# Miniprotein binders against a7ua95r516to809, part 53

Target 1, 294 residues: a7ua95r516to809
Amino acid sequence: ASLSLLSISDLVPDLQFIFFWMSNAIEILYFIQQKSPAYMQTIELMDDKAGSKESLLSATISANEEAMTILEEVIMYTFQQCVYYITKTLYVVLPGLLDCNPFGTEPSSEQCRRAAGVCVCAVCVMPEAVRRVVSVFQTTSDLLQQYQVHSEIQSQMFAYLFFFTNVSLFNQLIDKGPARGWFQRSRVLQIQASVKILLDWAKGAGHNHLAQKFFAKFCSTVTILASPPQQLSQMSWKALCAEHPSLKPVQLHRILTQYQLMAELGPLPIWQPSSEDEAYIYRTVDLLESFENH

## First folded at step 17 (miniprotein)

Design dn1
Fold by ESMFold2, last read:
Structure dn1 (fold): chain B 294 residues (1-294), chain A 80 residues (1-80)
Amino acid sequence: as target 1 above (294 residues)
Amino acid sequence: SMTYEVTIRTDNPEYLELIAFALRMLAKAMNLRVEEVRREGDTLRIRISGTPMQVEYFEEWVELWLKQKGIDARVEVREV
């Protein structure tokens, strides 16, 4: 597939092929692991002619380990390919979360007008941008279930997808947020609501603990930005670091700087970095997160 | 060390590539040498070299794996 046509539905046939082979390689590896001890014991019980039995056992152990190594390599390669395809589609749809309005628009919207019976304009409607991201996660979940992929591998895959989502959203917010107006309070509240929909999906899918762990940086960022000025201005740098340990000093400093600009606050003495952190707030190499540091 | 031909016949020919891969891995895990793998329509033939004991266990593993996977297949082993 070309990059200009990248969508999760266009990639499903490729993903089905990769999941098929990944899941089967896992099952074959497990089968060998479960059956090999009894087979090795049979070799140990063979005729006790010196050297011949020990040599045969050693060769069989080596061959067994080679087979398992091949299967492990297939599993790792297919896992990496799944993640590659899925994250490419995810990368395309994630920026829309930062621009969307999950609260709706005008009261006379098409959804309210078209509703049969009771007016549903007060009902939360999932915006198209959020739907596209959820669709990637849901399609991934459906494929993992369809191919009965081992639960540990499913958890590892969603751990990485949530990590990727966190890094992508955080980096775009920090990098593009000033120019796009994403630090304005009304926008931050919209972003917070959109992220809650994703977290609710993860909870319903059985991945709540993974989402809580791997969205921490972006969620901390949005929580700080969504805080009322009266509350946030009473929190010291040390208190903010303790409350949000996922944020590096340079990241927290940048977030507070953007908050000050949008809330029209001047420099606040209680937001001065601790002496421990002072050297780190200028480390621009640490500002954006790497997709490779999982 | 003797050469055997393992023949797999199945009603599910869409699984023949998977079966071939599985048999290669099972044979390797048992220190059996795979000499040849052939597909003829809905039939898979694998030539392996090893001791009679190794091949007896291989046949048992193959039949068990096919059953666990839910693949309806017939396994035949003959010396060649």
Scores: ipSAE 0.781, ipTM 0.954, lowest interface PAE 0.5, mean pLDDT 85
Fold by OpenDDE base, last read:
Structure dn1 (fold): chain B 294 residues (1-294), chain A 80 residues (1-80)
Amino acid sequence: as target 1 above (294 residues)
Amino acid sequence: SMTYEVTIRTDNPEYLELIAFALRMLAKAMNLRVEEVRREGDTLRIRISGTPMQVEYFEEWVELWLKQKGIDARVEVREV
């Protein structure tokens, strides 16, 4: 099946099944953790012949640990499956975010699923490309709430999804941006506006801190590219490094080089890397972000 | 150790698989041997081997877990 046809809505039944088991496995784990100490204490207090009691207690401890391990494996497996399916849908819709013109009058064709009529909610007024991305996150949030998944697991899931989104968008922008015209001033401003809509949604959903943390690299890149030439040309390499600590030297160097080309600026000595950073700007392996570094 | 049959009857048969899983995990955590698990329509039957004390605690855990989940179920325990 072409990945291009996979929508988050098509995965909802499968995700519901996985979330059901994940949530219940967590609850069972917690239940056992709460009840086991008193049970073990009861075994410890039994008036039995000296050798039988110790063996029973040891066997019970081992059995308890095994049960807990099985539940942890179920939780981990179900979590990974959720992330896998959700990230596949994100992979399909994220490129559209970079090509989106949020200032265009293109009518959002799809009305909010929640409204029988014309909905004017913040999601319904979003550009279609942004709405598709937000819909993935909103569906995830709704499912997590529906199955009352523990708050820590919810936070971990959104952390990973934001991480994945940042890596995907950053890598696409750095790798394909020049060729796609995404470094042009008008396009950068469109990207900035689209990302702002996504961040505003994350803030409204209670994930502001996570979004700010995990989107820092992509946001820094867009902020630099959106800066007027007159302003950016006055900033030194050291100042830019200090203002954008999420960017590696090789990444900042790449962004500035591409900006220089786009803006038809001559060589800017002020953007020359420090002697300390010179060794790092040639590490092309560090240019793109890895999905494994989470 | 004696063998006991635990019978769960519920008006929520959609949860029988979950109940079976939960009971297995609870039994395992208590070092109870699960001999057999059978589903018969809206009824789940689990045969366990253990001491009377272990089975008493198991019954309590099962009832409490079902209550916490909001599953309306009846638990019956008998020696077999």
Scores: ipSAE 0.832, ipTM 0.967, lowest interface PAE 0.4, mean pLDDT 92
Fold by OpenDDE base, fold request of step 18:
Structure dn1 (fold): chain B 294 residues (1-294), chain A 80 residues (1-80)
Amino acid sequence: as target 1 above (294 residues)
Amino acid sequence: SMTYEVTIRTDNPEYLELIAFALRMLAKAMNLRVEEVRREGDTLRIRISGTPMQVEYFEEWVELWLKQKGIDARVEVREV
């Protein structure tokens, strides 16, 4: 009950604190990395009158490495905390994306807090369920920019968030889709349109490559399910594998089997797995994606 | 090695925790022993043990880091 009320806006103060420390830890690490060589060289050039120069240098190198390790640990910890909080909010809002009808005229209830008046920005005109998802990503982007987080860390953050989103949506679609009617063509077209809005946002935000890479499995699944029966029934197993390389054989087989049931298609010999893939289609452990593989 | 007290005064007291963290990391990276870090109102004091050369570099690093961060602060170093 309480998880449904957790919005990304409620986490902003906590996230700001974490991003502040993450950004500053990165800057301090970079500062040490830039200044340490000249400092070490100064020690190296000291008069060796006491035979202690080598010992001092060695001790300083060790201390320097320890300091950098501590900073790296702070960066990693803060990164993980950010991901934890953001993914919790995504977990709550992502199911709504699968149930979303983007063709409906549901007025967006929440106006963008950035505008003093009626905001007509691309986010505000989105279907509510899509807007909630995009708002998580947009808030993350805004915070990363606000604290001037290094671009590599920003890319890693979005890579993970897109990965998480893909895994979550894919697993929900595969597991619950048949029971919830998400495999029905009309529903699939709604999902496809909703995902397109999200991908268009990601493109506009400069994350097109990451989005295409990490949403590949979910997009492939939706593309197959959105395909007309007449078109899909003409595609062989091998052709489908080649067109959708992100899908494991067991995943593709599951999708096609559910498609057959939904479309009331009899067994299609053309969709029969190859002899090479036949052993893999029964690996149910590989059916759902793992969150740990990132 | 001698003991030095580094005093930082700033009009931005909201950054004193960050400054304390940064100074600890810089001191550690330089193989300076941090003996004590204390906050007294809007002033941060850190006691470090090292050679005069190390402390001179430490002062330079602290001043440069504060400048790069855009934090207006005065740094004072004294032997204790």
Scores: ipSAE 0.834, ipTM 0.967, lowest interface PAE 0.4, mean pLDDT 92
Fold by ESMFold2, fold request of step 18:
Structure dn1 (fold): chain B 294 residues (1-294), chain A 80 residues (1-80)
Amino acid sequence: as target 1 above (294 residues)
Amino acid sequence: SMTYEVTIRTDNPEYLELIAFALRMLAKAMNLRVEEVRREGDTLRIRISGTPMQVEYFEEWVELWLKQKGIDARVEVREV
């Protein structure tokens, strides 16, 4: 596909082709794995000619391993191509989650609220920016199911997509947050609500455990930032580290610094890092996450 | 080692590239040498070299795989 393609819908034909080959390579690999033991046993039980049976068995084992390696490489390549195209689309739409207002007063949102007393329709309260992200995840899920991709591969795909989402949102919040006003309390609450819509999608799609695991860093960040000042200021550094183990000391320190500034709690540090962690709170090379980590 | 020609005729010609790939992988997994692969309309011809036992198992694997995949095809094997 062209780099100018911005919509997941425009990539569907290319993704269908790639998913077709990935799914079939997986099935062929599984077929070989199921049939090879009995075939090898047949060779083992042959009448032994000096050097003939042992040479045939050794060559067959080697060729069998080579065939499975080729199939694994096809699966890996097609998986990486899918992830590449999907994350290119996702990268374009993710920043909007940090700028949108899920508490809008649209007629649809108001009608859902009045009809049920509380809005339970994800679509009714979903701003366009969140809808675009959900559309990428939903289209991916639909394609994986359409081609009957093995459930473990489906899980690996969403693990990576959630990992990518977490890194992208966290890095943008840390880098752009001060200039964009994303650490203001009202903004943080809007971000928290937008992420909840995304987490609700993941739960409904059967990926709750993956979302809990791979969104941990960004969710911890937003949870800290959304905490009331009276509650957060009474927590020690050690307690915050224990509650949020996904955050590195430099990351927690930066988040708390921005929190203190935006909550107008004065210039004196409230949270004192442990002696061991104090060595790491200025380690700016560890501040941002790599998109290549899992 | 003897040379055989495996002929696949199918009503699902859209799957011919998949069938060719699958047969190459199955043959390789069994240590059969693929000498040539030709596609002629709805017919796939694969020339392989191996023992009669290997080719017998290959034919069985191919027929089973095609059935499991739901591809309606006729498999013919002849020594050449």
Scores: ipSAE 0.774, ipTM 0.953, lowest interface PAE 0.5, mean pLDDT 86
Fold by OpenDDE base, fold request of step 18:
Structure dn1 (fold): chain B 294 residues (1-294), chain A 80 residues (1-80)
Amino acid sequence: as target 1 above (294 residues)
Amino acid sequence: SMTYEVTIRTDNPEYLELIAFALRMLAKAMNLRVEEVRREGDTLRIRISGTPMQVEYFEEWVELWLKQKGIDARVEVREV
């Protein structure tokens, strides 16, 4: 099937299988961790017949560690598979978020399947492009809850998904934004509104801190681009660096350069990079975010 | 070490694969040798080699794990 046709709904059966095994592997691991100490103590209390006890204990410790390692590998593997499938669906729907006009009256083509009839829930009133992104996260949340996956694993899952989303949106905006007109103030305001809807959902879902942390770079970029020229032209390079610490000097420089071109501003000495940052603004390798840094 | 056959019967055959996996992991964690795992319809049979004490603990662990999972199953242990 073309990646373009891949929906999160199509992957639910596969994800259910993976989440089932992930959750159960975690539960088995915790069960072993809980029960093993008492079992080891029982071995330790056995009558010492010529060093047989020490050898049995050592062998049992080693076997226990091996069993836990196998379970950890299953957990890691299943986690990676979940991330792989979910990020594929995000990859398909995320570009639509940048092109979304949340102020438009486009009726949602897909009504919330949760209610019999017209649902007026926060998700159902979302623009379609935003709803598609939120649907991936909501489905992930629902599956994690359905299989009662440990809270730490849930947090790690959402951390990675938000990281991936931020990297994807940031890289697309920086790389393709000028050519697609996403640096135009009107388009930026649309993007800002769309991202706000996503962040509001994340807040409502209990992931506010993670969302704020991992979307910081994209949000900073959008905030700068959404700023009126009169306001942004009064901000020094140093002030912008301080206000947007998630942006590397090369990224900030690129954003400001494209903003200057879009707003038809002449050279602004106030945006001149500091002597400390001057060497870094030419590090084009650091311009786009890497998916490997998580 | 003696050989034992652990038989698990459940009304939830959809969990037999999970049960087999769990029992393998529990046995491994206890340093029990798993000789064979067989599924016969809705019944799982596991042959393990160990001491009577190890097998007693294994039975307890299996029963407790099944109970925690909410799986209704009967566990029978037989020396073979």
Scores: ipSAE 0.833, ipTM 0.967, lowest interface PAE 0.4, mean pLDDT 92

Design dn1
Fold by OpenDDE base, last read:
Structure dn1 (fold): chain B 294 residues (1-294), chain A 80 residues (1-80)
Amino acid sequence: as target 1 above (294 residues)
Amino acid sequence: SMTYEVTIRTDNPEYLELIAFALRMLAKAMNLRVEEVRREGDTLRIRISGTPMQVEYFEEWVELWLKQKGIDARVEVREV
């Protein structure tokens, strides 16, 4: 109940605090890393009148490492907190993406805060369900930029968020798709269009490579399901494995089995798993993606 | 080892907590012992123990860090 009420906007003040400390901890760490070598060299060049030089250097190295460890812990903690809050908001809005009809003429209820009046930006013209997902990512991007977070940390954050999004959407589609009618051709085409809008946004935001990499499983699943029966029925198991390498044999087999049911296709010998893959198609533990593999 | 008091005065008091954290981390990274950190209004005072050379470098690091952050602050170092 309480999760459904949390918008990304409600978390912005908390996120701002966390991002502030994360960014500054990174900057302090980087500063120490840049300045420490010259400082250590100065210690090394000191006159060893008391045999204390080596001990001073060793103690300084140890102290430096300890300081860096503390900063790294702050960075890791703040990073994890950001990811936790952001993924919590994603968890709420992602199901709406699967139920979205992007071909509908429903006006967006929320206008972009960046423009006075009716905004016609790419985000404002999005279907509401897609816009809600994009808003989470855009808010994250805006905060990362506002606090000038190091580019590597930005990339890691988006990598994780896209990973989380892919796992969530993939698992929901595989598990609940048949029951919710998401495997119906019309619904699949809606999902495909919604995902395309999200990917187009990611491309425009400079995250094209990460999006393509981390959405591969979900995109492959949607691509297979969106394929016309006449086309897909001509593709062998081996060809499908080669075209969709992100899918495990058990996942591909599940998708094809559900496709057969949806399209009212009889058993297709051409989709029979290879002898090598036959043992793997029964590994139901590998059917759903894990959130722990990142 | 001698004790020094480093005083930071800034027109940006909103950053005093950050400055205090940064100074502690810089001091630690340099193997300087932090004896005390006090905030008095818009002024931060940190007492550190170290050699004159260490404290000279610490002052330089603090000034450089503040400059890089764009924080307008005055740094004063005094032996106590």
Scores: ipSAE 0.833, ipTM 0.967, lowest interface PAE 0.4, mean pLDDT 92
Fold by ESMFold2, last read:
Structure dn1 (fold): chain B 294 residues (1-294), chain A 80 residues (1-80)
Amino acid sequence: as target 1 above (294 residues)
Amino acid sequence: SMTYEVTIRTDNPEYLELIAFALRMLAKAMNLRVEEVRREGDTLRIRISGTPMQVEYFEEWVELWLKQKGIDARVEVREV
């Protein structure tokens, strides 16, 4: 197709405008917070024989808090607008991550390939689809730093972006994986390599803890699917639940079912759900994740 | 309580919307009543009501905030 994808760079002017207002609202809030104690102390130290000083102080405290509330609302609104624009870009680029091949197309002087009886070695490259996702995260990080946005706000923004990425990738893998061949062993290994590139970016950008927390469900899914059959077939349902607590019973059951089909394994007794989980493995309403945060 | 007119003139009129917002927030944080905000080209005029002490602190906060932002502006406060 000749259709050009809109990139995060096309959104930069809109994001600069929004970050400008968010950053300034934060700075004004900080200014008020730093200057208000001395101002309140001036009122408190007034000589007031008519007894109106407490009323003036109380009214000033109330007005001060109202101003801070307005600024907090501006910060929240501008934050939500940033997230809205950025996630629209992510929504467009994330599906390609599941279809790309991150293994090298450039031969090394020796070809190492993973195969039975043969050593396989591949050099991971950043495919265009992964690069587009990384570009969204990197551009966001650069803008947050350019406008000197407080580190807590930066963390909250990346927490949501990683949450959104996790939900989008997980849902597409579960929903479209059978039809797209994404559960085939070679494809799972490619997806695993692509996810590693994203995780490496997050670690280098100082967001490793957030990525570990908010990618947990998708990472667990890919980890299970990438596991060698000899290793995975030795893990009981209970052990898998303990190793991957982010997965609901219905989700783990679906992942194992797809794994069995692609690895040509029959039903394994050790993957039988516990009595406690048996009631939940067919709750298809719980299979896909919501983009709504609780 | 008296009414004052605060006039902001700047060579950076692109900042006037931000300046107006900041002044409204600073005034509110000090329990000053903002009666009118008017933009006339490169000039911002704000009418506030409060005590002389409140307005004295408001002028100081405005001047300090403008300097911290690096906004080149002249602030004039006049009783009306």
Scores: ipSAE 0.746, ipTM 0.950, lowest interface PAE 0.5, mean pLDDT 85
Fold by OpenDDE base, last read:
Structure dn1 (fold): chain B 294 residues (1-294), chain A 80 residues (1-80)
Amino acid sequence: as target 1 above (294 residues)
Amino acid sequence: SMTYEVTIRTDNPEYLELIAFALRMLAKAMNLRVEEVRREGDTLRIRISGTPMQVEYFEEWVELWLKQKGIDARVEVREV
């Protein structure tokens, strides 16, 4: 099937299988961790009549560690598989978020519930492009809850998914934004509104802190680009760096340069990088975010 | 070390693969040698080698784990 046809719904059966094993491996690991100390103590208290108590204890400790390592490997493997499938789906739907006009009257074609009636929930009233992204996250949340996955693993998964989303959206905006007109004020305002809907969903889903943390770069970029020229032109490089600490100097410089071109502003001396940052603005290797830096 | 057969009978056959995996991990964590795992319909049989004390703890762990999972199962241990 072409990547374009892959929906999160098509992956649910496979994801259910993976989440089942992930959750149970975590539970088994926790069970062993809780019960092993008493078992080891029993071995320690055994009469030394039938063999080296020390050798039995040592062998048992080693076996216990090996069992825990296997379980950890299963957890890591299943986690990676979930992330792999979910991020593939995100990769397909995320570009639509940048092209979305949330102020348009296009009704959502798909209802969140298979119920015969029109659902007016917050998700169903979303623009279709936003709803598709939210649907991936909601499906992930529902699966994590269904299989009662440990809260720490849930947090790690959402952290990674938000990280991936931020990197993907940021890199697309920086790389393709000028050519696609995403730096135009009207388009930026659409993007800002679409992202706000996503962030509002994340807040409602209990992931507000993670969303704010991991979307910081993309949100900062959109905030700068959405700023009126009259306001932004009064902000110095240092002020912008202080207000948007998530942006590297090279990233901020690129955003401001593209903003100048889009707004037909002449060179602004106040946007000149500090002497300290001047060497860093030419580090083009740091311009785009890496998917490996998590 | 003696060889024991642990038999799990359950009304939840959908969990037999999970039970088999759990039993293997529990046995391994206890330094019990797993000799064989067989599935026969709704019954799982695992052959383990260990001391009587190890097998007693294994039975306890298996019963407790099944209870915590909410799996209705009967555990039987036999020396073979």
Scores: ipSAE 0.834, ipTM 0.967, lowest interface PAE 0.4, mean pLDDT 92
Fold by OpenDDE base, fold request of step 18:
Structure dn1 (fold): chain B 294 residues (1-294), chain A 80 residues (1-80)
Amino acid sequence: as target 1 above (294 residues)
Amino acid sequence: SMTYEVTIRTDNPEYLELIAFALRMLAKAMNLRVEEVRREGDTLRIRISGTPMQVEYFEEWVELWLKQKGIDARVEVREV
């Protein structure tokens, strides 16, 4: 099947299997961690020849550590597999978010699985392109809850997924935005509205802090681009850097340069990078975000 | 060390693979030698070698883990 046809729903059975083993491996790990100290103490208190007891204890400690390591490897492997599959589905649906017009009357094509009829829940009223993205996150959330995965692991997973989403959307916007017309004010406002829907979902799902943290770069970019020319032209480079600390100087400079071109603004001395940042604005290697920097 | 057979019977055979994995990990964590694991229908049999004290703790751990997991299963231990 072409990657283009892969939906999160198609992966649910495989993900369920992985989540099952991940959750249970975590539970077994915690069980062993909880019970092992008392067991070791019992060995320590055995009335046996000192040498045999010490050797038994040492062997047991080593065996315990090995068992824990195996479980940790299973947890890590299953976590990575989940992230791999989920990010593949995100990769397919995320481009649609940038082209989405959330102000259009496109009916939701997919009925809410929770309702036998027309559902008016927050997800069902979303534009289709936004709904597809949210569906990936919602499915992930539902699976994590279904298998009662430890909250820390849930947090780590969503952190990575939001990171991935931010990197993907940011890079697409910076790289393809000018050519696709995504820097046009009307399009930017559509993107801003679409992102708001996603952020509102994340807030409702209890991931507000993570979403704000990991979407900061994309949100900053969209906020700058959504700003009226009259307002943005009054903001200095220093002020913009201060308001948007998630943006590297090279990124901010690129955004402002493209904004200037789009808005047909003449040269704006107020946007001139500081002497400190001048060397950094030419670091094109830092322009796009890396998926490895997490 | 003596050899023991631990038999687990459950009405939830869908968990037998999980139970087998858990028992192997528990046995390993306790430095018990696992000699054999067999599944026969709704029954799991694991042969372990260890001291009587180790096997007693193993039985306790298995029962506690099953209880925490919410799996209704009967655990039987015999020397072989």
Scores: ipSAE 0.833, ipTM 0.967, lowest interface PAE 0.4, mean pLDDT 92
Fold by ESMFold2, fold request of step 18:
Structure dn1 (fold): chain B 294 residues (1-294), chain A 80 residues (1-80)
Amino acid sequence: as target 1 above (294 residues)
Amino acid sequence: SMTYEVTIRTDNPEYLELIAFALRMLAKAMNLRVEEVRREGDTLRIRISGTPMQVEYFEEWVELWLKQKGIDARVEVREV
């Protein structure tokens, strides 16, 4: 069972080991940075009776920089290993976000009904697919806090995890959406609700600014697809580009094409690209996003 | 240069691998040569080569780092 092997809970012991060493390498680096100036000043104030003070200072500066470089490499390597394990888990669970129904989920609502003794609380219910994604983020957050990882490193890690999530969801939607029925209006509204739950988690966890920045492309896509036909058909291409700057022309064109098809608005184009964008709406090499930094 | 043996004894032997790594990095940052690192149960022994002044500051850094980390350990330095 591939999914059980990629569960975040199965990876916790490995992640604990890696976070332990990452956190301690950061602390040792900081310690050296704080103590080195005074130590080097001591060398500078030495009595130079042997005539070797400048050689000792130069060698010490070089050795000091080498030590800090080693620690920086350990930090980078352990960070990359954490991201590797966590994103492999995310890759497995993210597609379910596109298939789930966040409205009225029975298995997710049983404990709410039993605790309240009255009714299903849809607002307190999180679909299993969304819960799996949140569990990855929450476990990561808990481990970062447990090991007292520096706050800037925590932010960098969540920036990358949100970037990865955005690229994965966008590419899956664009690539597989027509065949999987993900552009149907009822499905788009379900996807929108699922993304809202995820964004609410990020806000509550103190990562709202990172989520707003790194989910922009996927959120813009879902916002367009969820728009009522009367409202969307009244917006010009230029207005849509201005409202959704994260979308490339080929991406916006593909989204609008799928929207027009599923809203049954006929075969004639409704949104006319600007003359400058018209050359780019068929550039399929730009359609899917890269997982590399831009 | 002179050779010294630094002995670390701790009630928290689960930290000995971290202590060994930290001491190697601190020694390198001070331009001290690490000759040997060995673990004997709850005791860590590290042999370093440098001037008496360098080793005195190394002992100070080690004790301060251990205190900052909250590791209860005894540090002993002797010339070998």
Scores: ipSAE 0.782, ipTM 0.954, lowest interface PAE 0.5, mean pLDDT 86

